# Ledger of designs, part 17: VH-VL binders against Flagellar assembly factor FliW (fliW)

Target 1, 154 residues: Flagellar assembly factor FliW (fliW), of Carboxydothermus hydrogenoformans (q3adg3)
Amino acid sequence: MFILRLFSPAFGEIEADESQIFSFPEGLPGFSHLKKFLLIRHRDNSPFFFLIAIDEPEIYFILIEPSRLLADYHVELSCEQQGLLHLSEETPVLSLNIVRIPPEAKEMIINLKAPVVFNLQEKIARQIILDADYPVRYPIPLSKVKEKADAGTK
Key: E = the ipSAE of ESMFold2; O = the ipSAE of OpenDDE; V2 = 0.75 times the mean of E and O plus 0.25 times the DockQ between their complexes.

## First folded at step 10 (VH-VL; framework fv_sonavibart)

Design x1 (from w3 with heavy chain L106W; at its last look DockQ between E and O 0.90; V2 from the best seeds 0.75)
Fold by ESMFold2, look of step 10:
Structure x1 (fold): chain C 154 residues (1-154), chain A 126 residues (1-126), chain B 103 residues (1-103)
Amino acid sequence: as target 1 above (154 residues)
Amino acid sequence: QVQLQQSGPGLVKPSQTLSLTCAISGDSVSSYEAAWNWIRQSPSRGLEWLGRTYYRSKWYNDYAESVKSRITINPDTSKNQFSLQLNSVTPEDTAVYYCARDIYEWGNYYGAFDIWGQGTMVTVSS
Amino acid sequence: DIQMTQSPSSLSASVGDRVTITCRTSQRINSYLNWYQQKPGKAPKLLIYAASSLQSGVPSRFSGSGSGTDFTLTISSLQPEDFATYYCQQSYTFGQGTKVEIK
């Protein structure tokens, strides 16, 4: 196991386990050249994660685990999409959604249509556009996030 | 309100360089929330994407393979514009040329062109 | 390389008609499918992005649907200003267009 050290203007010095590093074979839209990212949870019991580009650590994205807030949201991948991620029935998978939090906003905007799906075994990930008719812009009040944080003590 | 205004000559001789400019108002050419594209349209090829320039910590370009060896797209932050240079033109390059902006929201790139310039008819003829 | 085929290539319709245009891709796309309207001498105008999201300022009679390889643009009640050519697009590729004409 190797501990990765990097500097990010937004996060300062970061010390991370190599197991938190994911390969994005096609990058992310708008950043197709960035192929390796560090995934960090914001804090214990937070639904938020940060996805930080290793080669350009000033570039990062905010992700949310939607199951903590949206119990009826389901990520169903086609056979082709599962193949692109090397997924089988036993493969551990994490699905997170990109969130935009406008300055001074009382809402956050989540892209439910296109989750970022992580193969936790092979450490690869991709942004996948779902067949299901979910919105690309789903507003959720920040007060709802605070209520979940207050309730989730264990 | 974002507006794109094109300028440049409408007639170019074969083997010369086609040069067009797109001026941006209501947005910045260096915006992290945009990418700036050139697209052309002709009866033989229909709508054809040529390339783009955008700023994400540094400047990037993407070019269509069909023109990659002949095309250059450059931003000009002082004039808030971006340009198209297409070298060694032939009559097959005759088309209406458009500049266009991508929709981009942090982390959400839809690949949709929401703002277009007025178009410039460019004829390549001797 | 992904090929995009619109159907039909042209159609004739009357004001008030429901119009349906399809776009088929040669394989599943991992990109958003967008729709444009273009009138002669004018630039294309974005109508629908991400398969089904209505662009700001576009009338609600326009709608989009579909996923995978099959996508549809629908005009629920055709208006006089809707006679135009319509294009689908994903990534950097456009369909060949569908011309909607007065019957």
Scores: ipSAE 0.621, ipTM 0.850, lowest interface PAE 1.4, mean pLDDT 88
Fold by OpenDDE, look of step 10:
Structure x1 (fold): chain C 154 residues (1-154), chain A 126 residues (1-126), chain B 103 residues (1-103)
Amino acid sequence: as target 1 above (154 residues)
Amino acid sequence: QVQLQQSGPGLVKPSQTLSLTCAISGDSVSSYEAAWNWIRQSPSRGLEWLGRTYYRSKWYNDYAESVKSRITINPDTSKNQFSLQLNSVTPEDTAVYYCARDIYEWGNYYGAFDIWGQGTMVTVSS
Amino acid sequence: DIQMTQSPSSLSASVGDRVTITCRTSQRINSYLNWYQQKPGKAPKLLIYAASSLQSGVPSRFSGSGSGTDFTLTISSLQPEDFATYYCQQSYTFGQGTKVEIK
């Protein structure tokens, strides 16, 4: 079994298996040169994930399952976008959104306009700008986030 | 408040090097939340992005294909500025040159230039 | 190469008019569309980012909409200070501009 070992300043020593590695053929906006990322769930049943750049482990993103917080949020991809991710109706997909938690902030900010979509079968992913009119900055009180994280419910 | 102040000669002879500097105030050239760009404008070519420099744990540069072979953008952390060098200029390089900041918000790269320098008219003439 | 086409290239309008400018891209790209205002002798000014987000300090009469390859800038009620040239921009490409002139 392939085991990835890397050191991240934020997380220390990390061990992961191949199933947690995703290719970003186009990288991420602002980091187009980074093509491989490690996806780690924060903890069991947590809605939070970490996306860590394998080639530059100091670069990481916090992601969240939006369905855990927003019942009416739906990710709809165009045919072209689906094609870029090799998605079919049968393809297992994970859609996560990048969140920002500013220091000493009372709220987190979610990017609802541009989720990161993962093809779990082919282990490829891309941040996709949706056509839908979602905000790029959606604030959520941290108190609500904690409640959802602790409850483990959608 | 963030401001960009440009400096450099407005006249360059053909085949010489165009050199401009953009001084930053109110922000850092090595800011993790910014990128520093050069853009030029002319009647013939309109607004044209030339390139950028930015710091994300290390320095990066992106250049427009049209000038890639001739352009260098360098940051200077000691002076909190960045420069433009364009080699082997021709009259086609005559334009108003702007330095500009685009903001990288973690998870959001808008590619939007929110802060601009005052512009520098550069004429390439013998 | 991405091409951006604005429509119209120029228009005449009066104070109080509703003005609409369109921007069409030659292809769909995974990048945000932004709008700028430029007055003679001045640098462009960011108005709208991410297609529809109003830049701080910009009057609410400005709005942006659209997705994919078709985008629109709207000025709900044109003011005297709004006579200028407007540009759309996506990635590293700018539109050719739309000049809004006094009728």
Scores: ipSAE 0.770, ipTM 0.916, lowest interface PAE 0.8, mean pLDDT 93
ESMFold2 (binder alone), look of step 10: mean pLDDT 89; pTM 0.933

Design x2 (from w3 with heavy chain L106Y; at its last look DockQ between E and O 0.61; V2 from the best seeds 0.66)
Fold by OpenDDE, look of step 10:
Structure x2 (fold): chain C 154 residues (1-154), chain A 126 residues (1-126), chain B 103 residues (1-103)
Amino acid sequence: as target 1 above (154 residues)
Amino acid sequence: QVQLQQSGPGLVKPSQTLSLTCAISGDSVSSYEAAWNWIRQSPSRGLEWLGRTYYRSKWYNDYAESVKSRITINPDTSKNQFSLQLNSVTPEDTAVYYCARDIYEYGNYYGAFDIWGQGTMVTVSS
Amino acid sequence: DIQMTQSPSSLSASVGDRVTITCRTSQRINSYLNWYQQKPGKAPKLLIYAASSLQSGVPSRFSGSGSGTDFTLTISSLQPEDFATYYCQQSYTFGQGTKVEIK
């Protein structure tokens, strides 16, 4: 079994398996040169994930499952966008959104306009700007997030 | 309040190097949430992005293909400024040059230039 | 190369008018569309970022919409200070501009 070992300043030593590695053929906006990322769930049943750049482990993103917080949020991809990710109706897909948690903030900011979509079968992913009119900055109280996280563990 | 102050000569001879400086106040040239750009404007070419410099654990530069072979953008952390050098100028390089900041929110790049310098008219003439 | 086409190139309007400017891109790219206002002798000013987000300090009469390759800037009620040239921008490419003149 292939085990990836890397050191991230934020996380320390990380061990991951191959199933957690995703290719970003186009990179991420602002980091187009970074093509491989490690996806790690924060904790069991946690809605939070970490996306860590393998080539530059100091670079990481916090992602969240929006469905756990927003019942009416739906990710709809165009045919072109689906094609870029090699998605079919049968393809297992994970859609996560980048969140910002400012220091000492009482709220987190979610980008609903541009989720990161993962093809779990081919292990490819892309941040995609949706056609739908979603905000790029959607504030959510941290208290609400905690409540949902706790509810999910029950 | 973030401000950009440009400086440099407004007249450059053909084949010489155009040099401009943009001083930053209210923000850091090494900010993780910003990139620092040069953009020029002329009647013939409109608004044209030339390149940028930005810091994300290390320094990066992106240049427009049209000027890539002639352009250098350098940050100066000690002075909190960044510069433009454009080599081998021709009359086609005559334009108003702007420095500008674009905002990068970690994980969100809008490519939006929210702060601009006052502009510098640069004329390339013998 | 991405081409951006604004329509119209110029228009005449009166104070109080609803003004609509369109921007079309030659290709759909994974970048946000932004709008700027520029007055003579001044640098462009950011109005709208990410297609529809109003920049801080910009009056609410300005709005942006659209997705894919078609975008629109709307001024709900034109004010005297709104006579200017407007530009759309995506990635590193700017539109040719739309001049809004007084009728």
Scores: ipSAE 0.777, ipTM 0.917, lowest interface PAE 0.7, mean pLDDT 93
Fold by ESMFold2, look of step 10:
Structure x2 (fold): chain C 154 residues (1-154), chain A 126 residues (1-126), chain B 103 residues (1-103)
Amino acid sequence: as target 1 above (154 residues)
Amino acid sequence: QVQLQQSGPGLVKPSQTLSLTCAISGDSVSSYEAAWNWIRQSPSRGLEWLGRTYYRSKWYNDYAESVKSRITINPDTSKNQFSLQLNSVTPEDTAVYYCARDIYEYGNYYGAFDIWGQGTMVTVSS
Amino acid sequence: DIQMTQSPSSLSASVGDRVTITCRTSQRINSYLNWYQQKPGKAPKLLIYAASSLQSGVPSRFSGSGSGTDFTLTISSLQPEDFATYYCQQSYTFGQGTKVEIK
């Protein structure tokens, strides 16, 4: 198991293994130069994840897995999009959505239109703009997610 | 509410440096949710993005490949403004130059320019 | 190179008409599509972002749709203030513009 040590101004010292590192061949929109990210879960049982740029760890994104909250949300990728992620029928996939949590707000804003999709086998990922008519700003109450303390990095 | 006010000379001689400034009111140049762009428009090239600067824990710049060797965009937090310097200009750089804010919302980059300056006509001629 | 082609390049219309402008890209790119209005002597004004999201303060007669390589801006009932040039934009590339003129 390979141990990665990384210092982030927002998170301090981070120790992670190789399985948490993903290559973003096109980076993220607006950050095309950032090609490698560390994905960590906020805490056990937390629906929140952090996606931290390895080369510039002051840059990070907050993600959520929508499956617990949104029964009708479906990530359907086009054939071209599946090809960009090297997906086949048996490829293990994780789909997470970027969220914005305004300070002192009682709701979070989810981008349902453009999930970040992870190929867990090849360790590649991309933010994919879906064909389906989902909103880029979907509010959901934090009470539905059960807010956890210690999210002071935002 | 948010307004961008441009300033700078409208005439520049070939081989010199084009220098423009964009002053921001109603927002901060160091806003975590914005990025600050320069875009130009000419009959021959249409609308052309040149580059941007933005702050998130530190300052970042992105430049269009076509001008990357000649362009510098600098923020100035004390004056709440940002500048464009384009070196070694030629008549092909003649255009209306705009500063613009794009929406950068907490990891969501839409690439949409929601606030624009008034434009500065810059002519490069000897 | 990514090419963005608007259709038509120019059109004439009357007040009250339904106007449709299309934007077609040479290939799919993983970026949001945005629409702008520009009047002579003025800066562009954002109308639609992320293909279909209406910018604050923009009248509801404007709407956007589409995905992949084909996108549409619609003005449901053209008003006198809508005679302008319209641009699509994706990533850092703008379309060539569509001029909407009084018939």
Scores: ipSAE 0.577, ipTM 0.819, lowest interface PAE 1.7, mean pLDDT 87
ESMFold2 (binder alone), look of step 10: mean pLDDT 89; pTM 0.931

Design x3 (from w3 with heavy chain L106F; at its last look DockQ between E and O 0.61; V2 from the best seeds 0.61)
Fold by OpenDDE, look of step 10:
Structure x3 (fold): chain C 154 residues (1-154), chain A 126 residues (1-126), chain B 103 residues (1-103)
Amino acid sequence: as target 1 above (154 residues)
Amino acid sequence: QVQLQQSGPGLVKPSQTLSLTCAISGDSVSSYEAAWNWIRQSPSRGLEWLGRTYYRSKWYNDYAESVKSRITINPDTSKNQFSLQLNSVTPEDTAVYYCARDIYEFGNYYGAFDIWGQGTMVTVSS
Amino acid sequence: DIQMTQSPSSLSASVGDRVTITCRTSQRINSYLNWYQQKPGKAPKLLIYAASSLQSGVPSRFSGSGSGTDFTLTISSLQPEDFATYYCQQSYTFGQGTKVEIK
């Protein structure tokens, strides 16, 4: 069993399974040179994830499951976008959105326009700018997130 | 308030090096949420992005293919500025040169230049 | 190489008019489309980022829409200060501009 060990300034020593490693063939916007990332769920049943760059562990993103917060949010990919991710109807997919949590903020900002889509079968992923008219900055009170997280555990 | 102030000569002889500086106020050249760009504008070529420098745990540079062999963009953290050097200039390099900031936030790279310098007209002439 | 084509290259309009400018890209890329206004002797000014987000301080009469390879900038009611050249931009490529002139 392959175990990845890395040190992240934000998280300390991290041990992860190879199943948690995803390839980003195009990298992420602003970090096109980073092709490998570690995806870690924050806690069991938590809607939050961390996406950590393997080659530069100081670089990480906070992701969230939008379905846990927004019932009407739907990710629709074009055929071209599906192709880039090798997606088929049978492909297990995870769609997460990057969030920003400003220090001492009472709200988080979610990018609904550009989710990160994961092909769980081939372990490839890409941030995709959707055609749908979603905001790039969607504020959500942190209190609401906590409520939703708690409700999901029941 | 973020401001960019450009400086440098407006006249350069052919084959010489064009050198400009962009001083930053209200932000840091090593800001994790910014990239620092050079863009030029001419009637013949329109608006043309030349390159950028930015800090993400380390320094990075991206250059336009059209000038890649001749261009250098360097940050100066001590002075909170960044510079442009374009070698072996020709009359085709005559343009108004702008420094500009594009904003990056986690999950959002807009590639939008929200802050611009005042511009510097650079003429390449013998 | 990505080409960006703005339409029209120029237009004449009157104060109060609705103005629409189109930007078409040769390829769909995973980058946001932005709009700028430029007046003579001045640097471009960011109006719209991420296709439809209004930059802070920009009047609400400006709006952006579109996706994929087709984008539009709209001025709902043209004001005297809006006579200028407008540019679309995606990644590191700018359109050739649309000059909005007084009719």
Scores: ipSAE 0.688, ipTM 0.898, lowest interface PAE 0.9, mean pLDDT 92
Fold by ESMFold2, look of step 10:
Structure x3 (fold): chain C 154 residues (1-154), chain A 126 residues (1-126), chain B 103 residues (1-103)
Amino acid sequence: as target 1 above (154 residues)
Amino acid sequence: QVQLQQSGPGLVKPSQTLSLTCAISGDSVSSYEAAWNWIRQSPSRGLEWLGRTYYRSKWYNDYAESVKSRITINPDTSKNQFSLQLNSVTPEDTAVYYCARDIYEFGNYYGAFDIWGQGTMVTVSS
Amino acid sequence: DIQMTQSPSSLSASVGDRVTITCRTSQRINSYLNWYQQKPGKAPKLLIYAASSLQSGVPSRFSGSGSGTDFTLTISSLQPEDFATYYCQQSYTFGQGTKVEIK
């Protein structure tokens, strides 16, 4: 077990387990130089996560687990995409989507077209553009998020 | 409102260096949310991306393989501009040259060029 | 090694016509597909990003669809200002263009 300490202007001092570190071989689009990120769940029973760049911790992304909110959203990867992530049938996978929460807004905006997919075994991740015709800007009311989060805390 | 203003000579002799400048207003050349590109257009090659420069903790450059040995793109933070230098030009480098910004939206990079300079016609001829 | 081919290379249409332009790639690229309009003597103008998202200020008669290797730009009712050349783009590669002319 190894503990990493990191300071972020948005999060303050962070103590992280090495298992929370993911390698992004191609970074993220627009940030191709950032190859290592910390993945932190917002809190227990929250659908939200934070993805924090280790080399530039001022840079972070807000992610959501869409399965708790959008029952008909399905992430289907091609064989080529599965190969890029080293996925097989037994590989544990987490799929999260980048969100924006505008100030003062009653909605959040989810990129359903391009989830960030995590290989939880090998600790690699990539943002994958899906074949399905999902929008890059999908608004959802924050009240619906709070409703689902409260139900999931049972 | 972001605007790109191009400048540079429109006639270059073969074997010389093509040099163009793109001035940025309403944004910063060192913005974490942008990348600054050169794209050219000719009847024979169509629209052709040449390269880009961008700042993310340090300066990065990406160049198209077709021109990689001859191209340099440099930022100038003091003047808020970026340049194109293309060495050893031939008549095949005759084109309209554009500078352009990549679009970025709240952690989503679409690779779309949303703001363009007006273009500079460059003729390579003796 | 990725090739992008637009179809048709040119077309003639009348005001009010529905116009469809396709863009095909030789293989899938993990990048968004974007569409541009260009008028003579002008720089390209972004119309559609990420296959189907309408750029701000672009009329709603423009729409995009498709995924993988096959993408489509549609103009539902052609207007006089829509006579132009249209380009698809993915990553750093552009299609060869489709010229839409007055019939």
Scores: ipSAE 0.536, ipTM 0.810, lowest interface PAE 1.5, mean pLDDT 87
ESMFold2 (binder alone), look of step 10: mean pLDDT 89; pTM 0.932

Design x4 (from w3 with heavy chain A35T; at its last look DockQ between E and O 0.66; V2 from the best seeds 0.00; counts 0 for: pae E 2.2 > 2)
Fold by ESMFold2, look of step 10:
Parts: sequence; C-alpha cells; structure tokens
Structure x4 (fold): chain C 154 residues (1-154), chain A 126 residues (1-126), chain B 103 residues (1-103)
Amino acid sequence: as target 1 above (154 residues)
Amino acid sequence: QVQLQQSGPGLVKPSQTLSLTCAISGDSVSSYEATWNWIRQSPSRGLEWLGRTYYRSKWYNDYAESVKSRITINPDTSKNQFSLQLNSVTPEDTAVYYCARDIYELGNYYGAFDIWGQGTMVTVSS
Amino acid sequence: DIQMTQSPSSLSASVGDRVTITCRTSQRINSYLNWYQQKPGKAPKLLIYAASSLQSGVPSRFSGSGSGTDFTLTISSLQPEDFATYYCQQSYTFGQGTKVEIK
C-alpha cells in the first residue's frame, strides 16, 4: 500500500494511494508540461472527482462522471483513439468530463465533447475529442446534481 | 475588455532582426488562463502560427519548426507585453504580423485565437 | 505534416443565399477545429470554435459542423457584411481561405 503526500492550497494536506496516480503523456491542453495527476473521488458514490497536478498542486480540475446525470451520454472512441490509450476489450476504463462552476452561478458547465479517458490498468490518461456531436459548453443546474454533503447522510 | 496593441518597425533589412511588441490591456501576460501567440500572414504562405509564450509556474515557449532556430518570444511582466524577435530575416519573412490570445476555457485551450492585435505590416527589403 | 484544404477557394453569392464552405484535413488530429472571418486590412475574427460552438457576439446565421477530417461552415442567409475571406484552423495550421464575393 503506497501513500503519496502532497499539499494543495485548495485541498490542504493530501494522502493518497499510488494507484490513484495517472500519467498524461501529452499533459492537458494549456498544461502540457504537467505529466502526472492524482485522481481523487469527492466521496464514495459521488459523481465528482478532482484531478490534481502532482508537481504543481495549486493546479486542479473538477471532473464529473456523467452517467449519474446524463443517461444518454456515451463515450465512443475510434480505433486510433483506443490505440493511443492502449485499450483492449478487457481493459478497465473510466471516462470523466471536465466541469467548471462559474462564480455565484446556479449552473455548472460540462465539456461533453472532450472527456478525459483513463486506462485503469496501465494508469495512463488523455483528453479525447469525440466524433459525436456533443457540445463543449453544456450547462446543467446545480440543483439537479444533488452533491451537497448533507444529502449523503441518511 | 481585453485588447492587444502592436508596435514595431515596418521595414527591416535582410539579415537583421525583426522586433515587434504586443501590449496587453484587460488581461495579464502572466495569466494562468492564457497563452500569447504570434501569427503572420503573407500571400505566398497564408496564415502561419509562429510560436507562443505562457506562464505556468515558470515561463514556457513553443515555436513552429519552420522558424524555431531564429525566433524568440519574450514576456515583459512589468510592461504587460510580449515581444517577437525573428533573426536573420529574408524577403520571405515579409508579412503582416499579428499577436493573438488563446485562452483556457472549461479545462481546454481550443487552439482558438479569440483576441487579435491590429497587425503590423513588415517588409524585408534593402 | 497536417494540411488543410478549403473548398471552394472562392465563390460568388447574392444576399440571402445559403453559403457552405468545407474544410478537409489530411489526417484526423486530436485538436479542435475553428473558423475565422477576415475583412481586408483587418485581423481575423473568431466565428466558431470546437467545430460547432458559436463565439460570443457572432450572429446565429453562422453555424459549424463536422468531425474527423471533414468540417463545414454555413451561413444560412448571407448578409452584406458577410462578404469576406473565411479560414478554418486546427492546431497550428490554417486553411488557405475561401473568399466570398458579391454576385
């Protein structure tokens, strides 16, 4: 069991399993120098994740697992895209979408066109632009999300 | 609103250095949300991206391979500007030069230049 | 090296016409395709980003579509101010331009 320790201004002291570390061979756009990220789920059963740059932990992204909110959203990768991620039929995959919550907003904005796709076996990930005609700016009301911590209590 | 204002000489002799500046208002050259680009346009080559500078914990530069050996792009945080220097110019470097911004949105840089400077016509001739 | 070819290179159209411009890339790339309008003596102006997203302040008669290697810019009803040259762009590569002129 490996423990990674880092400090983030947004999250404070973080201890995490090495299995939560992913290599981004091309980084993320605008952050191509950041090659390693820590992926943390907000809470068990939460659709939200945080993606935190290990070398610069002040830089992070909020990701959402869209299946909890958008039943008709499907991530379908081309053969070339699957190859870039080293995916085979047995490879466990996680697909998450970057979300932004504007200040004082009642909505969050999801990039449905370009999910971040994780190869859970090899611990590599990439942001992939889909062929499907999904928007890069998909607003969804925060009231729909039900992500309040108090909603997790019985 | 964000505006980019260019300045610099419009005539440069062959083998000399082309030098332009781009002044930024309404944004910061050191913004974690932006990259600052130079693009040129000529009748023979059309629109060509030349390179960019941006700040992410330190300063980074990316340059087009076609000019990589001759180009330097420098930020100036005190004046909120960034510059282009292109060494050893030839008449083939004659073009309108633009500075442009690409900005972070929803965790993405679209590679879309949403703000452009007014352009500077640069002629390389003796 | 990524090559981008626009079709047509130029066209003549009347006010009110539906105009379509295509952009074809030599290979699929994992990058967004963007469209610009440029009038003589001025810098390009962003119209569409990420293939189909309308830039703020751009009239709704402009739309974009496509994926992979084939993309289209459509002007549903051409207006007098739309006579200009249009460029597609993906990654650091621009198309050669399509000049839209009055017929």
Scores: ipSAE 0.503, ipTM 0.814, lowest interface PAE 2.2, mean pLDDT 87
Fold by OpenDDE, look of step 10:
Structure x4 (fold): chain C 154 residues (1-154), chain A 126 residues (1-126), chain B 103 residues (1-103)
Amino acid sequence: as target 1 above (154 residues)
Amino acid sequence: QVQLQQSGPGLVKPSQTLSLTCAISGDSVSSYEATWNWIRQSPSRGLEWLGRTYYRSKWYNDYAESVKSRITINPDTSKNQFSLQLNSVTPEDTAVYYCARDIYELGNYYGAFDIWGQGTMVTVSS
Amino acid sequence: DIQMTQSPSSLSASVGDRVTITCRTSQRINSYLNWYQQKPGKAPKLLIYAASSLQSGVPSRFSGSGSGTDFTLTISSLQPEDFATYYCQQSYTFGQGTKVEIK
């Protein structure tokens, strides 16, 4: 079993399985040269994930499962976008959204317009700008996030 | 309030180096939530992005292919400014040059220039 | 290379008119589209970012819509201060501009 070991200033020493490594063929916006990322869940049953750049572990993103917070949020990809991710009807997919949690803030900001979509079978992913009219900045009280996280564990 | 103040000569001779500076107030040149750009405008070429510098645990630069071989954008953290150097200029480089900030938020690059300098007309003439 | 085409290149309108400007890109790219206003002798001003988000301080009469390769800027009721040139922008590419003139 292949184990990835890396040091991130934010997280310290990290050990991960190869199944947690995803290729971003186009990188992420602002970091097109970074093609490999580690996806780790924050905690068991947590809606939060960390996406860590393997080549530059100081670079990481916080992701969240929007379905746990927003019942009416639906990610619809165009055929072209599906093709880029090699998606079929049978392909297991994970869709996460980048979140910003400002220091001492009572709210988190979610980008609903551009989710990160993961092909769990081929281990490829992309941030996709949706055609749907979703906000790039959607504020959610942190208290609500905690409530949903707790509810999901029940 | 974030402001950008440009400075530099408005006249440059052919083959010489165009040099401009953009001073930042109300924000940091090393801000994680911004990138710092140079854009020029001319009647012949319209608005043209030239390049940027930004800090994300380390410094990065991106340059337009059209000027990549001649351009350098450097940050100065001590003065909270960034500069443009364009080498081997020709009359085709005559334009109004702008420095501008775009917004970056944790992997979300909008490519939206929300703050602009006042612009500097640069004429390349013998 | 991405080409951006605005339509029309220029238009004449009166105060109170509804004005619509379109921007078409040569290909679909995974970048946000933004709109700017520019007046003579001034730097461009950001109006709309991410296709439809109104920049802070911009009047609500401005709106943006669209996706893919087709985008639209709308001024619901043209005001005297709105006579200017408007630009769409995606990634590092700007449109050629649309001049809104007084009729």
Scores: ipSAE 0.720, ipTM 0.906, lowest interface PAE 0.8, mean pLDDT 93
ESMFold2 (binder alone), look of step 10: mean pLDDT 90; pTM 0.936

